# Designs tried in a protein design chat: VHH binders against p49116. Part 188

Target 1, 238 residues: p49116
Amino acid sequence: EGPLLSDTHVTFKLTMPSPMPEYLNVHYICESASRLLFLSMHWARSIPAFQALGQDCNTSLVRACWNELFTLGLAQCAQVMSLSTILAAIVNHLQNSIQEDKLSGDRIKQVMEHIWKLQEFCNSMAKLDIDGYEYAYLKAIVLFSPDHPGLTSTSQIEKFQEKAQMELQDYVQKTYSEDTYRLARILVRLPALRLMSSNITEELFFTGLIGNVSIDSIIPYILKMETAEYNGQITGAS
Below, E stands for the ipSAE of ESMFold2; O stands for the ipSAE of OpenDDE; V2 stands for 0.75 times the mean of E and O plus 0.25 times the DockQ between their complexes.

## First folded at step 13 (VHH)

Design dd1 (framework vhh_7n9e_1; at its last look DockQ between E and O 0.04; V2 from the best seeds 0.00; counts 0 for: pae E 16.6 > 2, grease 25.1 > 24.2, SAP .687 > .668, placed apart)
Fold by OpenDDE, look of step 13:
Order: structure tokens, then sequence, then C-alpha cells
Structure dd1 (fold): chain B 238 residues (1-238), chain A 119 residues (1-119)
């Protein structure tokens, strides 16, 4: 069998909504996030190994790891997205709710902690100066995680994950030969992804979709979406 | 190490103006978006304004829109905030932050610069 990923899987280019507003409103944030989500899922769909698992298994995998993929995407596209500005805007929007006493103290804490974790993760990835190949392999490792409940073909998934890990290792050794422990530094960041709440991520970035459709519910649709429809994404926000 | 040093704050009467500066070092300033935040007494931190790396995009909180202008000089590694028509409600400690660090440890933020607007 050939490699799990090819050079075509390294490209991960996010296009932001245009025109950009003077103020980062909920719609803009949601649209930006939606584009990233779709890009991430479309990326997964483009992997032959992913296709080989079948539609049901594919859907289950993405449902299990979409938040992690999305978060990796945020890290990878942080500059293009002006992620810090987006997050600040999100906080600003939340402040209105806080001032109106619509949120409990515990909820506020949870949301703020989540944002902190997200920023820390992205900052850590930026500090590591993760390149496109490394991101691709990390996403693959996250995608082909066999330890999620309810998965079928777990042995095959595990094999794909191992393959991703091996290819990453080979790449890092070849590209960063002078940095002996780079692989370890990169991989040790992955557990942080599992600590992030998908629900809070959804609430922060996809508020416009909440009350209409959940990310979980739209994943099958996104996976079936034609590439040409990618730019015409449905954002729940109007 | 990333360093941000805010300056330009002070005491001003309502309706007055101030120009804040943020000197950045320890990273490629021209590659990152920047933003201003503030913290009023007894309140949490709030987002004020943001600017893209190439100044092609700017954003403002509704409370400051039309009064504040964010800008940057990449050659000088400096972020600016022109504050006009200041109000007592604008009284706060103002701080700048990078694209990659907005809610992180305070060491990535400068000490901030105090803006006090009197009635």
Amino acid sequence: as target 1 above (238 residues)
Amino acid sequence: DVQLVESGGGLVQAGGSLRLSCAASGFRFEDYGMYWGRQAPGKGREWVSGISWDSSYTAYASSVKGRFTISRDNAKNTLYLQMNNLKPEDTALYYCATEFYSFGPEDYWGQGTQVTVSS
C-alpha cells in the first residue's frame, strides 16, 4: 500500500468571507468557522484510507473527532483568520450576556476556560512552528483514532493511525534532523485536544447554527457535499 | 520573548483625546494581527479593537466605534489607538495583544497604560 497522505493532503487553504465587516459580528464568525469546518471535513474525505472505511464508519469518525480537527484547523489557520481578534470579539459578545445576567457564574467560567485552553493550544502550536505536513499528519492521527466509542473497523482505523504516525515520524526525522525531540514535542500536544468541549466550541463558533442544526447532525451532509458547493456553505446565522 | 509595552495613557477630560502606543518585540510583528483590550475598575477585560497584519482589516467594539481608530506601523513594530471624544466610561487600563496571544498569561501583555477620563 502507498502512503496514507500525499502532497495533495498537505494543502489546507482557508478563504475568509468577503467582504470583511467593520465589526466582527456573529454572522462573520459563524461563516468563518463554518468554512473551516467544511474545509476540515472535505480534507478528511479526500484521504483514500478514509474513503475505504465506508460511509457509516467515516461519519462516525468525523462525529467523534470534528472538534479536534476543527481546533487543529484553527491553530493552522490562526493568522489567516485573525483568530485572536475573533476570540476577542466572541468574548465581547458574551460580555453583553454577562452584563445582562443571562449566564451563571459557572457557565461563564467554563466558557472562558475553554477559550483559554483554545488559545493556549493555538499558541503552543505557533511556538512549535508546525508546518503544513505536520498538521496534515496530526489531523490524520486525530481522525483515525480507534478509541472512540461505537466505532466499527477499529483494527483498520488503528492501522491507519499507525501509518500516519510513522509517516509523520519519517517526515520529522528527514526535515528536522537537528531537532531530535521535535516529534515528541508535537505529539504531546494532542491530548489537549481531548480536553476541549465540543459543545462549548459549537456554542462559541457556531451560534448561528444552534437552534437550527447541530454540527453532529450536519456532518453526514457535509461529507456528501460536492466540492463545488464548498464555497456556498450554509451558515445558520443570518 | 514576546514583549509588548503600552504607553500614552493619562488623565483627560471628557471629550478629550489620547493616542496610545504599543511597542512590540520578540516576534515578527508584521506577520500578526494585533488588538487592544481594556479593563475598567471592578470589571473584566473587554475587547476594544483589532487590526490585521497588513491593516487591511480593522474592527471595533460597538462602544468605541466612531471614536477610536486602530492603526499600526510595521516598520516601527508599533500598534496605535487613537481615542477621540473620550468618555468617563472609557476609563480603564488599556493593553495590547498579539494575534497569537489574546487571553494568555499577562507576561505577553504589557503592564498596560492607564486611561482616566474625568467628567
Scores: ipSAE 0.007, ipTM 0.266, lowest interface PAE 10.1, mean pLDDT 86
Fold by ESMFold2, look of step 13:
Structure dd1 (fold): chain B 238 residues (1-238), chain A 119 residues (1-119)
Amino acid sequence: as target 1 above (238 residues)
Amino acid sequence: DVQLVESGGGLVQAGGSLRLSCAASGFRFEDYGMYWGRQAPGKGREWVSGISWDSSYTAYASSVKGRFTISRDNAKNTLYLQMNNLKPEDTALYYCATEFYSFGPEDYWGQGTQVTVSS
């Protein structure tokens, strides 16, 4: 009967690979993105309500929403990641692929539109000065979405989502009492997350990892990974 | 067991060329992205170039762009790095790598092949 999230779920600290190369490369981008993905999965796994749903439901939820969680993480960590610089490097690579006739024009347009949507989302979050509590509750609302196909326990998932929404509402009303419409402005941003393609996110950020293995296929293994093993996977010499 | 074996290194004068090869075995090479890295004496590992499984995406570190060309032959399970206009700062141990079992420092990489560029 306690709160859905505790103060430990508000902390979300991303550590970037060091040193940053003079020009960004596939390895640096992929390592940075992998660190954010693992941080996001660890965050979700640590929530008692998530744990209570059972292992099969946990896997299904994360498979359905990992891209939305990742996108919220990009927005939250955009400054420490220098995300605008990363996206510029990706665009330059796409332009080189056009010169080498390695991508279709339709695919390039689709990828560029995705990048623009991502930039707009991140800018809108920065303009609203979304704080760590708000990000944590937004991630919880996204995580406990009952309308994804194939989910079990959807009634319980819906109750957790409603609880996250209520706790966000209470937080915003107390903390930003002079801003009557802040909650509405925050929540109206969430539909944009559903427009983000997991396939394109994989191409943009995970090119060095993805041959025939998608992020969806590794989710069960990341969720089962012990915390010490998880830290060993994402930490080390650059 | 996954095995990556680099070859083609050696001593070359500045301005010269070398072609590195990486022979892969123990996995379906055609399903995975590959990359080259290098480590100069007293420095950390540096990413050099990467290529997607079907060669549709290639990328290069700024220090080598325009001089190095990555390629692969999936029928021969072989990754290549053509290095032109070599400079003394390119002196390093060059290694190939793939990421298909885990993320981060537990990627599979070869033992490397030494490239030494003399003035």
Scores: ipSAE 0.000, ipTM 0.125, lowest interface PAE 16.6, mean pLDDT 79
ESMFold2 (binder alone), look of step 13: mean pLDDT 84; pTM 0.846

Design dd10 (framework vhh_7n9e_1; at its last look DockQ between E and O 0.02; V2 from the best seeds 0.00; counts 0 for: pae E 17.4 > 2, grease 26.3 > 24.2, SAP .69 > .668, placed apart)
Fold by ESMFold2, look of step 13:
Structure dd10 (fold): chain B 238 residues (1-238), chain A 119 residues (1-119)
Amino acid sequence: as target 1 above (238 residues)
Amino acid sequence: DVQLVESGGGLVQAGGSLRLSCAASGFRFEDYGMYWGRQAPGKGREWVSSISWDSSYTAYASSVKGRFTISRDNAKNTLYLQMNNLKPEDTALYYCATEFYSYGPEDYWGQGTQVTVSS
C-alpha cells in the first residue's frame, strides 16, 4: 500500500576510491565495483515492498537479479566511474594474456563479446538520457521479476513489478509528456540485461575480491548488514 | 614494495585487553579498505573485522562483536584493533590486510603478531 518507491529511493550516489591511480589496476577496479554492488544491494533493501517479502525471499530474489541490478548501476554511474577507461584497461590486459598464452581463446572471445554488449547497453542508456527516477523504477522492475527459476511468492512479486511499471509509466507521462514513445524505448532495453553473464561480470570486476568467492555466497551477508553500517556508508562516504 | 607490519600482540590472561597496530607503507593507505584476520594453530584463516577507507563502514565476526573495535588513522597510515574481554579461543596469529588484497601477493599481507590468551 502506497507508492512502491519514494524520493529517498532515487538517490544513488557512488563514491569512488580517490584518486584514480595513474595506471588502473585490478584492486582499484574491484574496490570500485564492490562499492557499486553494496550500494545496489542496500538500495534494494531500503524498499518497503522488498522488506515485506521476508529474509529467505529477499536472498533468493537478489541472487536471481544481482547482475542486472549491477549492470543498471554501471550504466547509471558510468561517467562517475570512468567506465569506458576501466573497460579499455581490461581489454589491454586481456590482449597481454593472449600474447602470454595464459587464457583460452574461447574464453577470451566470450569476455570480449560481453564487454561489447556492456558498452552497447551503457551507450544506449546514455543516448536516451535516462534520469535518476527512471533508473530507480527500472531497478525495481528487474528486482521484482517473477520469471526467475526457484522463486517463491511469485504472485506477490509480480504485483510489485506491475506497480513499478505503473509508477514508471506515470512518471514518464508526467515528466516527458511530449514524448509518447519514451516508455517503450526505455523498456525495450531491459531484455539485454538477461544476456549479461554473472560469471563474466565476476571475472571483469570482482577477481580481486577476497579469495575466489562468488557473489552468490556473499549476498546473505550483505543483506544482513546492520542499519548503522549501512547508514554510515551513505552519510560518511563524502 | 607494499609493507604491512603488525604489533601489539603478546601473552594476556583471560578477560584482559590488547591493542594491535598495523603500520602500512608503500601504497596510498587512505584509498583502501583494511581488515584484520587471524589464524589459530592448525586452522584456516578467519576474518575478524573490516573497516572502509574513510571509516564510514565497520563490520565484525559474530565471535568478536561487542569485544573488539577496529579503527584507523589515515594521517599516520595505521590500522588498529582494540581487543577487550579476551578469551582463550582468541589465541591466534593476527594479521592485517587490504580489503581487496588479502589473498594477493604475500607483500600485501602482514607477517602477523601473536596473541596468546591464558586460561
Scores: ipSAE 0.000, ipTM 0.128, lowest interface PAE 17.4, mean pLDDT 79
Fold by OpenDDE, look of step 13:
Parts: structure tokens; sequence; C-alpha cells
Structure dd10 (fold): chain B 238 residues (1-238), chain A 119 residues (1-119)
């Protein structure tokens, strides 16, 4: 069989809503996040190995790892998104909404720490100067994680993950031959993704998405969307 | 629309117990942390207790710690507050609310249930 990923899977171009408002409101943040989420899921769908797992397994995988994929996408698209500005806006909104006598200090701490973790993760990836190929393989490794509960075809998923890891290793050895420990430095960042709460991520970026609709509930729908429909959603939302 | 309806309040003597309930609707209750607050006569609102979406985390104001217990039933979309060893200073309008922050000026809490503790 051929490689897990091709050059077509390296392209990950996010288009932001235009124009960028002076004040980043909830709608802009949510729209931006939604576009990234859709792009991430569309990317996953473009992988032949992902398609081979079947619709049910695909849905389960994405449900399990959407937060990690989304976070990697944030890191990869941080400049295009002006992520630091978005996060600052979120913090500002949070601060403006905080009532000392309403929300617990612990809850505030949890949310603020999550924002900090996101920023630190993205900064760490920027410092490593992760390129498009490396991001593609990291996303594949995250996507094809066999250790989530309730998954079917775990043996096949594991094989795909191993293939992603091997291809990443080969790429790094070829492209960064003088940096002996680059692969290790890259892979050691992955555990940070699993320390992040999907619920808090959803709260921060997807508040008001579609009423009380969850990311979990819309994942099957997104995965069934045709490319034309996907593009229509992006255009319609802007 | 988010709706929160509190119940279970009443008049009790000092040392007595009450169990408050909060029925939630209009949002995915199981995905959000919840909290209880109260407002005593002539005072501002104050936080009483919080619980995470999966009940793995709870917190209490120092004034109620050891006496109050917050819990939830996600299957019933209901938040609870068990209040034991009630004191006159616990007299207040008790309200439940979501722990997610609002980008706008809108807060999500119920109308509250009155708790009165007599000496």
Amino acid sequence: as target 1 above (238 residues)
Amino acid sequence: DVQLVESGGGLVQAGGSLRLSCAASGFRFEDYGMYWGRQAPGKGREWVSSISWDSSYTAYASSVKGRFTISRDNAKNTLYLQMNNLKPEDTALYYCATEFYSYGPEDYWGQGTQVTVSS
C-alpha cells in the first residue's frame, strides 16, 4: 500500500471571516472556530485510510479527538487567525462577565488555566517551527489513536497510527537530518493535548454555535457533508 | 431558551434541613457546571456552591462548607442543594445558575426560592 498521507494532505488553509472587526465579538470568534473545525474534519475525510474505517468508526474517532485536532489546528493557523488577539478578546469577555459573587474562584481558575494552556501549547509549537508536513502527521497520529474507549477496528486504527509515525520519522530524518532529536521534541508535545478539556474549549470558542447544539452532536453531520455543502456553509456563515 | 426553576425553599428552625432543587431546560445540562447563589435581604448576591458537569469537582463557600452539599442528576436535568444545620444567617433567596460565562450582558439564573431560618 501507498503512504498514509500525500502532499495533498499537507495543505491546510484556513480562510478567516472578512473583514476582521475592531472588536472581536462572540460571532466572529465562533465563526472562526467553526471554520477551523470544519476544515479539520474535512481534512480527516480526505485521508483514504480514514475513509476505509467506515462511517461509524470515523464518527467515533472524530468525537474522541476533535479537541486535539482543533487545538493542533489552532497552533498551525495561529498567525492567520490572530490567535493571540482572539484569546485576549475571550479573556476580556470573561473578565467583563465575571461577578465576584457569582462564579467560583476555582471555576475562573479552570477557565483561565485552559486559556493559558492553549496559548502555551501554540507558542511551543511556534518555537519548534513545526512545518506543514509535521502538522499533517501529528494530526494523523492524533486522529488514529486506538486508545479511546468504544472504538471499533482498533487494530486497523493502530496500524494507521504506526504508519503515520513512521512517515513522520522518515520525513524528519530526511528534512532535518542535522537535528537528531527533532522527532522526539515534536512528539513530546502531544501529551499536552490530552490535558485540555473539550468542554472548556467548546465553551470558549463555540458559545452560541447553534443554540444548545454540541460539537459532539454536529460531528456526524459535518462528516457527511459534501465538499460543495461545506464550502456553502463557510460562505453562508460569513 | 435557558430556563432554571428553583424549588424546595421554606421556613425552618435553626438547626433544621432543607433540600433545594433546580430544574434546568433549554441547554445541554450535562455539559455545563452549575452553581448555587443566594441573596440575603439588604445584601448583594453571593456564591454558595459549584459543581462540575460530571460532578467530579465541587466547591463551597467557607460559610456553608461542611453543612451544604451540592449534587446533580444529569438524567433529570436537575441540580440539588442539601442544606443541613441551617442558621439564621442562611436566610436568603437561593438561586441556581450555569457556570459558563456570557459574552453578553445576559446571566442565566432562575427566579430563586426563599429560605428563611428562624432563631
Scores: ipSAE 0.057, ipTM 0.466, lowest interface PAE 3.4, mean pLDDT 89
ESMFold2 (binder alone), look of step 13: mean pLDDT 83; pTM 0.841

Design dd11 (framework vhh_7n9e_1; at its last look DockQ between E and O 0.01; V2 from the best seeds 0.00; counts 0 for: pae O 10.9 > 2, grease 26.7 > 24.2, placed apart)
Fold by ESMFold2, look of step 13:
Structure dd11 (fold): chain B 238 residues (1-238), chain A 119 residues (1-119)
Amino acid sequence: as target 1 above (238 residues)
Amino acid sequence: DVQLVESGGGLVQAGGSLRLSCAASGFRFEDYGMYWGRQAPGKGREWVSGISWDSSYTAYASSVKGRFTISRDNAKNTLYLQMNNLKPEDTALYYCATEFYSYEPEDYWGQGTQVTVSS
């Protein structure tokens, strides 16, 4: 039995829309986020263990974890995306637009708290200098999570997650042999992903998505896309 | 056009064996995971077993683990299911599907191949 991931699953290159506008706008943010989403889904679909689980399990897994995968992608690509600048622009917009809700700005506070948690997560991952191999294994660990409600084949999913955890452990021990606590520091960051709201992520990054639907509802269609359509979405090529 | 053609079903006594085949055409078979499903009379569809594009990973429903073996031959565009120690509960119409094409029910379920296990 071979490794869960191969070197082809380590490459994770996000290509931003070109040219970068003088000022950030909702269309640029949504296109950038969409490319990351499709890159993340293409990555997941390319994994042989994922392919073996079948359509209903694949859809259920991705619905349960797409926001965690997306958030790991944001952290991994934060510099390429200029994520700090994007989040600052969103904060400025939110502060300027409070006029429709009777809940005394509780919505705005929830969104601002989510932004702070996202910034803290991305900063902590950058501080640890998480490499591409570590990100690939972390994404596999969140993808093959057996403890989400409603999943079938949970024993197989659990075995795949255990394999991802073992491969991460082996990689860290070999590559960072003098850093005794690195694995523990990496793994304690994962619970924060479960606290990220998929609803707020959609509002922050996907307000311009054509079709104007929840990511949850389009997951089956994204997973069935032909590879050529994925590549078009990931690169923005015609 | 995508075509999946199942064969190898039949009538067997409990404890017997059958080998199912699924001939695939109209897509790059070697790029996709494949799986077997089944449907017994009066019941919904049940996922049975899956296999990755390169055969490096397989998965099985708990009801068939240890008795069924999935395999594929990418050079022949063919998926297989070896079924051993068959039980009357395994009686069903068996169909193959790609991971990519499983969204399109019934039109890509094909005719299937009937497996009937007698007491």
Scores: ipSAE 0.013, ipTM 0.489, lowest interface PAE 9.2, mean pLDDT 82
Fold by OpenDDE, look of step 13:
Structure dd11 (fold): chain B 238 residues (1-238), chain A 119 residues (1-119)
Amino acid sequence: as target 1 above (238 residues)
Amino acid sequence: DVQLVESGGGLVQAGGSLRLSCAASGFRFEDYGMYWGRQAPGKGREWVSGISWDSSYTAYASSVKGRFTISRDNAKNTLYLQMNNLKPEDTALYYCATEFYSYEPEDYWGQGTQVTVSS
C-alpha cells in the first residue's frame, strides 16, 4: 500500500471572504468559518483511505472529529484569517451580551474559557512553527481516531491512524533531524483538542448559519458537495 | 514571488485629488480580493478600502466613504484608489495588500506610496 497522504493532501489553501469589512460582523465570521470547515471536510474526503471506509463510516468519523479538524485548521490558517481579530470581535460581541444580561455567569465563564483555550492552542502551535506537512498528518491522526463511540471498522481506522503517525514520524525525522523531541512536542498538543467543546465552537463561529442547523446535521451534505461548488464558493463566484 | 508596487502618491492641497495604483505580480491577481491600507505618522496601519476579486463588492472605511473609490483591472493586474476631496488627516503612507494561504499563511503588502495633504 502507498502512503496515507500525498503532497496533494499537504496543500491547504483557504481564501477569505473579500473585501474585508472595516468591522468584522457575524456574517463575515460565519462565512470565514464555513469556508474553513468545508475545506477541512473536503480535505478529508480527498484521502483515499478515508474513501475506502465507506460513506457511513466517513460521516461518523467527521461528525466525531469536526471540531478538532476545524481547530487545527484555525491554528494553521490563523494568519490569513486574522484569527486574533476574529476572536477579539467575538469577545466584543460577548461583552455586549454580558452587558445586556443575556448570559448566565456560568455560561459566560464557559465561553470565555473556551476562547482562551483556543487562543492558547493556536499560539502554542504558532510557537512550534508547525509546517504544512505536519498539519496534514496531525489532521489525519485526528481524523482516523478509533476511540470515538459508535464507529464501525475501528480496526481499519486504527491502522490508518498508525500509518499517519508513522509517516509523520518519518517526516519529522527527515526534516527536523536536529530536533530530537519535535515529534513528541507536536503530539502532546493533540489532547488539548479533546477538551474543547464542539457546541461552544459552533456557537462562536457558526451562529447564523443557514436555518440554524447544527454542524452535525450538515456534515453529510458538505461531504456530498461537489468540489466545483466548493471552489465557486471559496472564490466568491457563487 | 508575490510583489505589490504602489505608485501615484505625492503632495496635494486640501480638497485636491490623487489616483493611486498598485501593480501586482507573482500570483493570480484575479482570484483574490485586494485592499488599500494606510499608515499615518505615529499611528498604526489603518484599513482604507477593499474590493472583491470580480469587483462585485467594494467596502470603505467610514473616514473615506464618499471620497475614495477603489477599483481594479484584472487584465492589467492593477488595483486603483481614486482619492477625492483629500484632507490633511489623509496624510499617510498608502499600501496595497492581499492575504491568502497555500502551504503557509501569508499576507502581502507593498512598500507603499506617500500621500501628503497640506492645509
Scores: ipSAE 0.005, ipTM 0.275, lowest interface PAE 10.9, mean pLDDT 87
ESMFold2 (binder alone), look of step 13: mean pLDDT 83; pTM 0.841

Design dd12 (framework vhh_7n9e_1; at its last look DockQ between E and O 0.01; V2 from the best seeds 0.00; counts 0 for: pae E 6.8 > 2, grease 25.2 > 24.2, placed apart)
Fold by OpenDDE, look of step 13:
Structure dd12 (fold): chain B 238 residues (1-238), chain A 119 residues (1-119)
Amino acid sequence: as target 1 above (238 residues)
Amino acid sequence: DVQLVESGGGLVQAGGSLRLSCAASGFRFEDYGMYWGRQAPGKGREWVSGISWDSSYTAYASSVKGRFTISRDNAKNTLYLQMNNLKPEDTALYYCATEFWSYGPEDYWGQGTQVTVSS
């Protein structure tokens, strides 16, 4: 078998809605998030190893890890997205809309802590100066995670994950030979992704667009979307 | 219209071999990963094997690993499944499909080809 990832999988270019509004409304935030989600799913589809797995397995994998992929995407695209501004806008919207009769104090705390976790994670990745190859391999590692409940073909998934890890190791050793512990530093960030709630992420970034529809329920549709349709949606969105 | 036509099934003795073919049309075959599935009587549909668009990766269910080989010829728009050392448990209707297709709400499957393995 060839390498798990190629140079084509390193490219991860997010196109933001244009023009950027003076005030980042809920629609702009949701549209931006949706584009990132679609890009992440499209990226997964482009991996030959992913294509080799059955539809049910692929769908299950993405359903299990979409939040992690999305979060890695946020970190990778933080500059292009002006993520700090988006997060600030989200906080402002929350502050303006918080009613004691609608949200409990515990829920508010939970949501705010989640935003802080996202911000800290993205900042940590920026400090590490993670490059496009490293992001691609990290995404592959979280995508091909065999430890999610209900997965089939876990042995094959594990092999793909091992392949991703090995290729990442080789890349880091070759590219960053002077930094002996770089691999360990970047891998140790992955557990933080598992601490983040997919439900809260969905609420913060997607509620304005999908309403009562869950990300989980639309993943099969996204995975079946043609590249042309995907491109059309992201370029035609205003 | 997208069409997938399976062939090559039949009756075979345990330990025997069969080679299945799937002829694809109505879409750009070389752009898509393909896979085989099967459905035994009284059981649900199960994934058997998959192959990437460029054949760089293959995958197999644990039950068929080492016995089955998936391959493809993009020039002929054809998917293959070589089945060796067949067992009675392999008896099923075998389908070929593409994993990602947006032209319909449902997955695209052929009519299937029946494989029966006798003891």
Scores: ipSAE 0.240, ipTM 0.645, lowest interface PAE 1.1, mean pLDDT 89
Fold by ESMFold2, look of step 13:
Structure dd12 (fold): chain B 238 residues (1-238), chain A 119 residues (1-119)
Amino acid sequence: as target 1 above (238 residues)
Amino acid sequence: DVQLVESGGGLVQAGGSLRLSCAASGFRFEDYGMYWGRQAPGKGREWVSGISWDSSYTAYASSVKGRFTISRDNAKNTLYLQMNNLKPEDTALYYCATEFWSYGPEDYWGQGTQVTVSS
């Protein structure tokens, strides 16, 4: 068949909530993160190869990789989001939690170390000046990861991942022909994504969700949304 | 080699103050988050406080929040811990630490500096 991704999959434009509140708060942070999550899920759902895997496989795949996709989205949109400012606000909110038993010194250490991992990843991607095409292919490689436990159709998923890798290789060789090692430098950044804890990501960015439900539990709902509902969640309009 | 050297510990009366320093070398200090830990005699290691590479955010264990302040000077490759209103329970060996997430799960600690708080 044709290319795994088209130019429509390269566009990844995050719009921040407006107006910006006088002080950053849990609701602004959660809205910003929710927009990125929905943008990432809409991106994944729009890929014909993803659509071809079937609904149960789609749900399992996204449950396995949503945090990695979200983290790539954070890196890609770090400047637009003012991510450093958001991370500082998150730490302030968590530090001031009235539920002290939930936020022990050990938990605060875990959160700080996760933020350090995230910022180190984002800095490394910025130093490489990763472009929108490269991000799109990296997201596809992460999405079509056959090695997650509990997946079905792993042979087909592996074929799609190989196709994403080949398309990235072709793009880098054509676009950065004078930089012999660019592909290798890009690919060695991917293992760091597995160091990101999904439960800590939920605590950092999604504490304002109704009922404190896990992202895992809402993935099937997100994947079944109508396009108008996606656009409302991504832009803050219904 | 990565090296972290703590100083500024000593004997102090309850209610007193101390300022700890940690001199870092062998890596780009300004690129990494740092933290302080402590170990009381016969106890395991306890995390005390952490700070981002650019000082934009800090965090504290509940037992020290409001009394201790972490800071850093990236131009001097130095991490600090200002400890106020010290209590006998704060008696411990204090060490600074960092982790290099991009290069594996290596924890790096200094030798530590002893803080002893008398009643």
Scores: ipSAE 0.074, ipTM 0.536, lowest interface PAE 6.8, mean pLDDT 82
ESMFold2 (binder alone), look of step 13: mean pLDDT 83; pTM 0.837

Design dd2 (framework vhh_7n9e_1; at its last look DockQ between E and O 0.04; V2 from the best seeds 0.00; counts 0 for: pae E 16.0 > 2, grease 24.3 > 24.2, placed apart)
Fold by OpenDDE, look of step 13:
Structure dd2 (fold): chain B 238 residues (1-238), chain A 119 residues (1-119)
Amino acid sequence: as target 1 above (238 residues)
Amino acid sequence: DVQLVESGGGLVQAGGSLRLSCAASGFRFEDYGMYWGRQAPGKGREWVSGISWDSSYTAYASSVKGRFTISRDNAKNTLYLQMNNLKPEDTALYYCATEFYSWGPEDYWGQGTQVTVSS
């Protein structure tokens, strides 16, 4: 069989809302995050192996790993997004909330730790200088994780994950032949993704967009969205 | 090379108007959002206004909202700032800028054009 990923799957271009406002408000952050989420989901959808699993399985996979995919996307697009600035703005917002006594001490700690984890993860990925191919394969490995509860076709999912891993290995060996342990270094970053709370990520990046609607609930809709509709939304600031 | 050349500044009395222009070259102007900023004497750079690549979205600093209008002509690779009801506090070096996302956030700006508003 052919490769799991092609060069078309390596391209991951995020377009930010423009112009950037004077202050990074919640709307700007949410819009940016939404674009990244859509891009990530539609990237997954573009993979033939993903399509072969069927709609129900696809939806289940994405529901299980959307936070991880999104986080990888944040890392990959950190410069384009000015992620450090976004996170700083979020922190400032939290500080204001703290001053207004809107959050419990435990909640504050939890949210701040999450932000630090996100920042640390993205920084670690930047230090590793992960390229587009590596990101694509890492996303595929995360996407085709068979160990999530409630999944069907787990054998097939596992096969795809193994294929992604093998292709990544081959790529790293070919491209970074002088760095013998590069593969290990990048793979050991994956566990950090599962330590991050999807709920907190949703709260930080999507509260201004979806209100009381969960990301889990809109995933099927995103996956069914036409590419043209997505492109239309990404080009305009609303 | 990216080039931005501002023009249209000058001395004007309070309540007067000016129209600034920014000629862009060295990049695909129509693909990028554009910005106006200003720097007053002894102060840091201040964001003034922004416009999307297709002019579908505009934004303004609170200090200039209702008085300034940003626009662009992609066919001419030119950015404009119509400044009405100018105030002494608007006195600054005005510069146009763009942010490139392809390789990370990086601001490019011109040499600026001086706007002086007398009381």
Scores: ipSAE 0.013, ipTM 0.276, lowest interface PAE 8.8, mean pLDDT 87
Fold by ESMFold2, look of step 13:
Structure dd2 (fold): chain B 238 residues (1-238), chain A 119 residues (1-119)
Amino acid sequence: as target 1 above (238 residues)
Amino acid sequence: DVQLVESGGGLVQAGGSLRLSCAASGFRFEDYGMYWGRQAPGKGREWVSGISWDSSYTAYASSVKGRFTISRDNAKNTLYLQMNNLKPEDTALYYCATEFYSWGPEDYWGQGTQVTVSS
């Protein structure tokens, strides 16, 4: 019956691969993205309400929302990741593929629109100066979405989402009491997350890491990892 | 305070060249990536080119690739854009930004430098 999130769920520190290569390449981009994915899954796993849902429900929930969590993580960590430089590298690669007639113009347009939407989302979040508490509650609202097809325990999930919404409201009201419209401005950004394609996110950030294997298929393994192994993947220890 | 000051714009005939400069102060310039953007009258902002902190990676919008070259001099805290074979469609207000301010409030962006290309 206590709070949905504690102060330990606010910390979200991404460590980038080291050393930074002289030239950005697919391997650096994929390792950077993998660290963010693992950090996001570790964050979700650490929430008592998430733990209470059980393993099968947890896997289904994360499969449904991993791309939205990942996108919120990109926005939160955009500066640390040098995200705009990573996206520029991807655009350059796509442009070379057009010059050599390797991809259709329709596919390239679709991917470029996704990149543009991602940049726009990250810019809007930065303009609002979203803080770590607000990001934590937004991630919780996205994680506990009862509307995804195939979920069990949807009533319980809905209750957790309502709790996350109330805790965000309480936080914003107390912390930003002079900004009457801050909560509304924050929440209006959430629909943009539903425009992000998990298929295109995999193509942009995970192609060099995963050949024919999708992120959807590895989520159960990520959620089952031992804590020490999990921390090694987040920090890149090897 | 972070400050970015663009210069080097002007009038040029189609096919001509210009070199833009962006003087940076108030932060460790050598630690961050940098970008050029532009805005033509009645249009939204368009990303033009970016460069990593150590110049090891550069990227260009397809509309300018092969004609524009981005570079930086970390000893002088200065970002450059060499623009060759200019076209009337390149007419715009050109501005620079840091990688951490390209995601932040617009107030951290410079006033820009106008480039006008006559046919």
Scores: ipSAE 0.000, ipTM 0.136, lowest interface PAE 16.0, mean pLDDT 80
ESMFold2 (binder alone), look of step 13: mean pLDDT 82; pTM 0.836

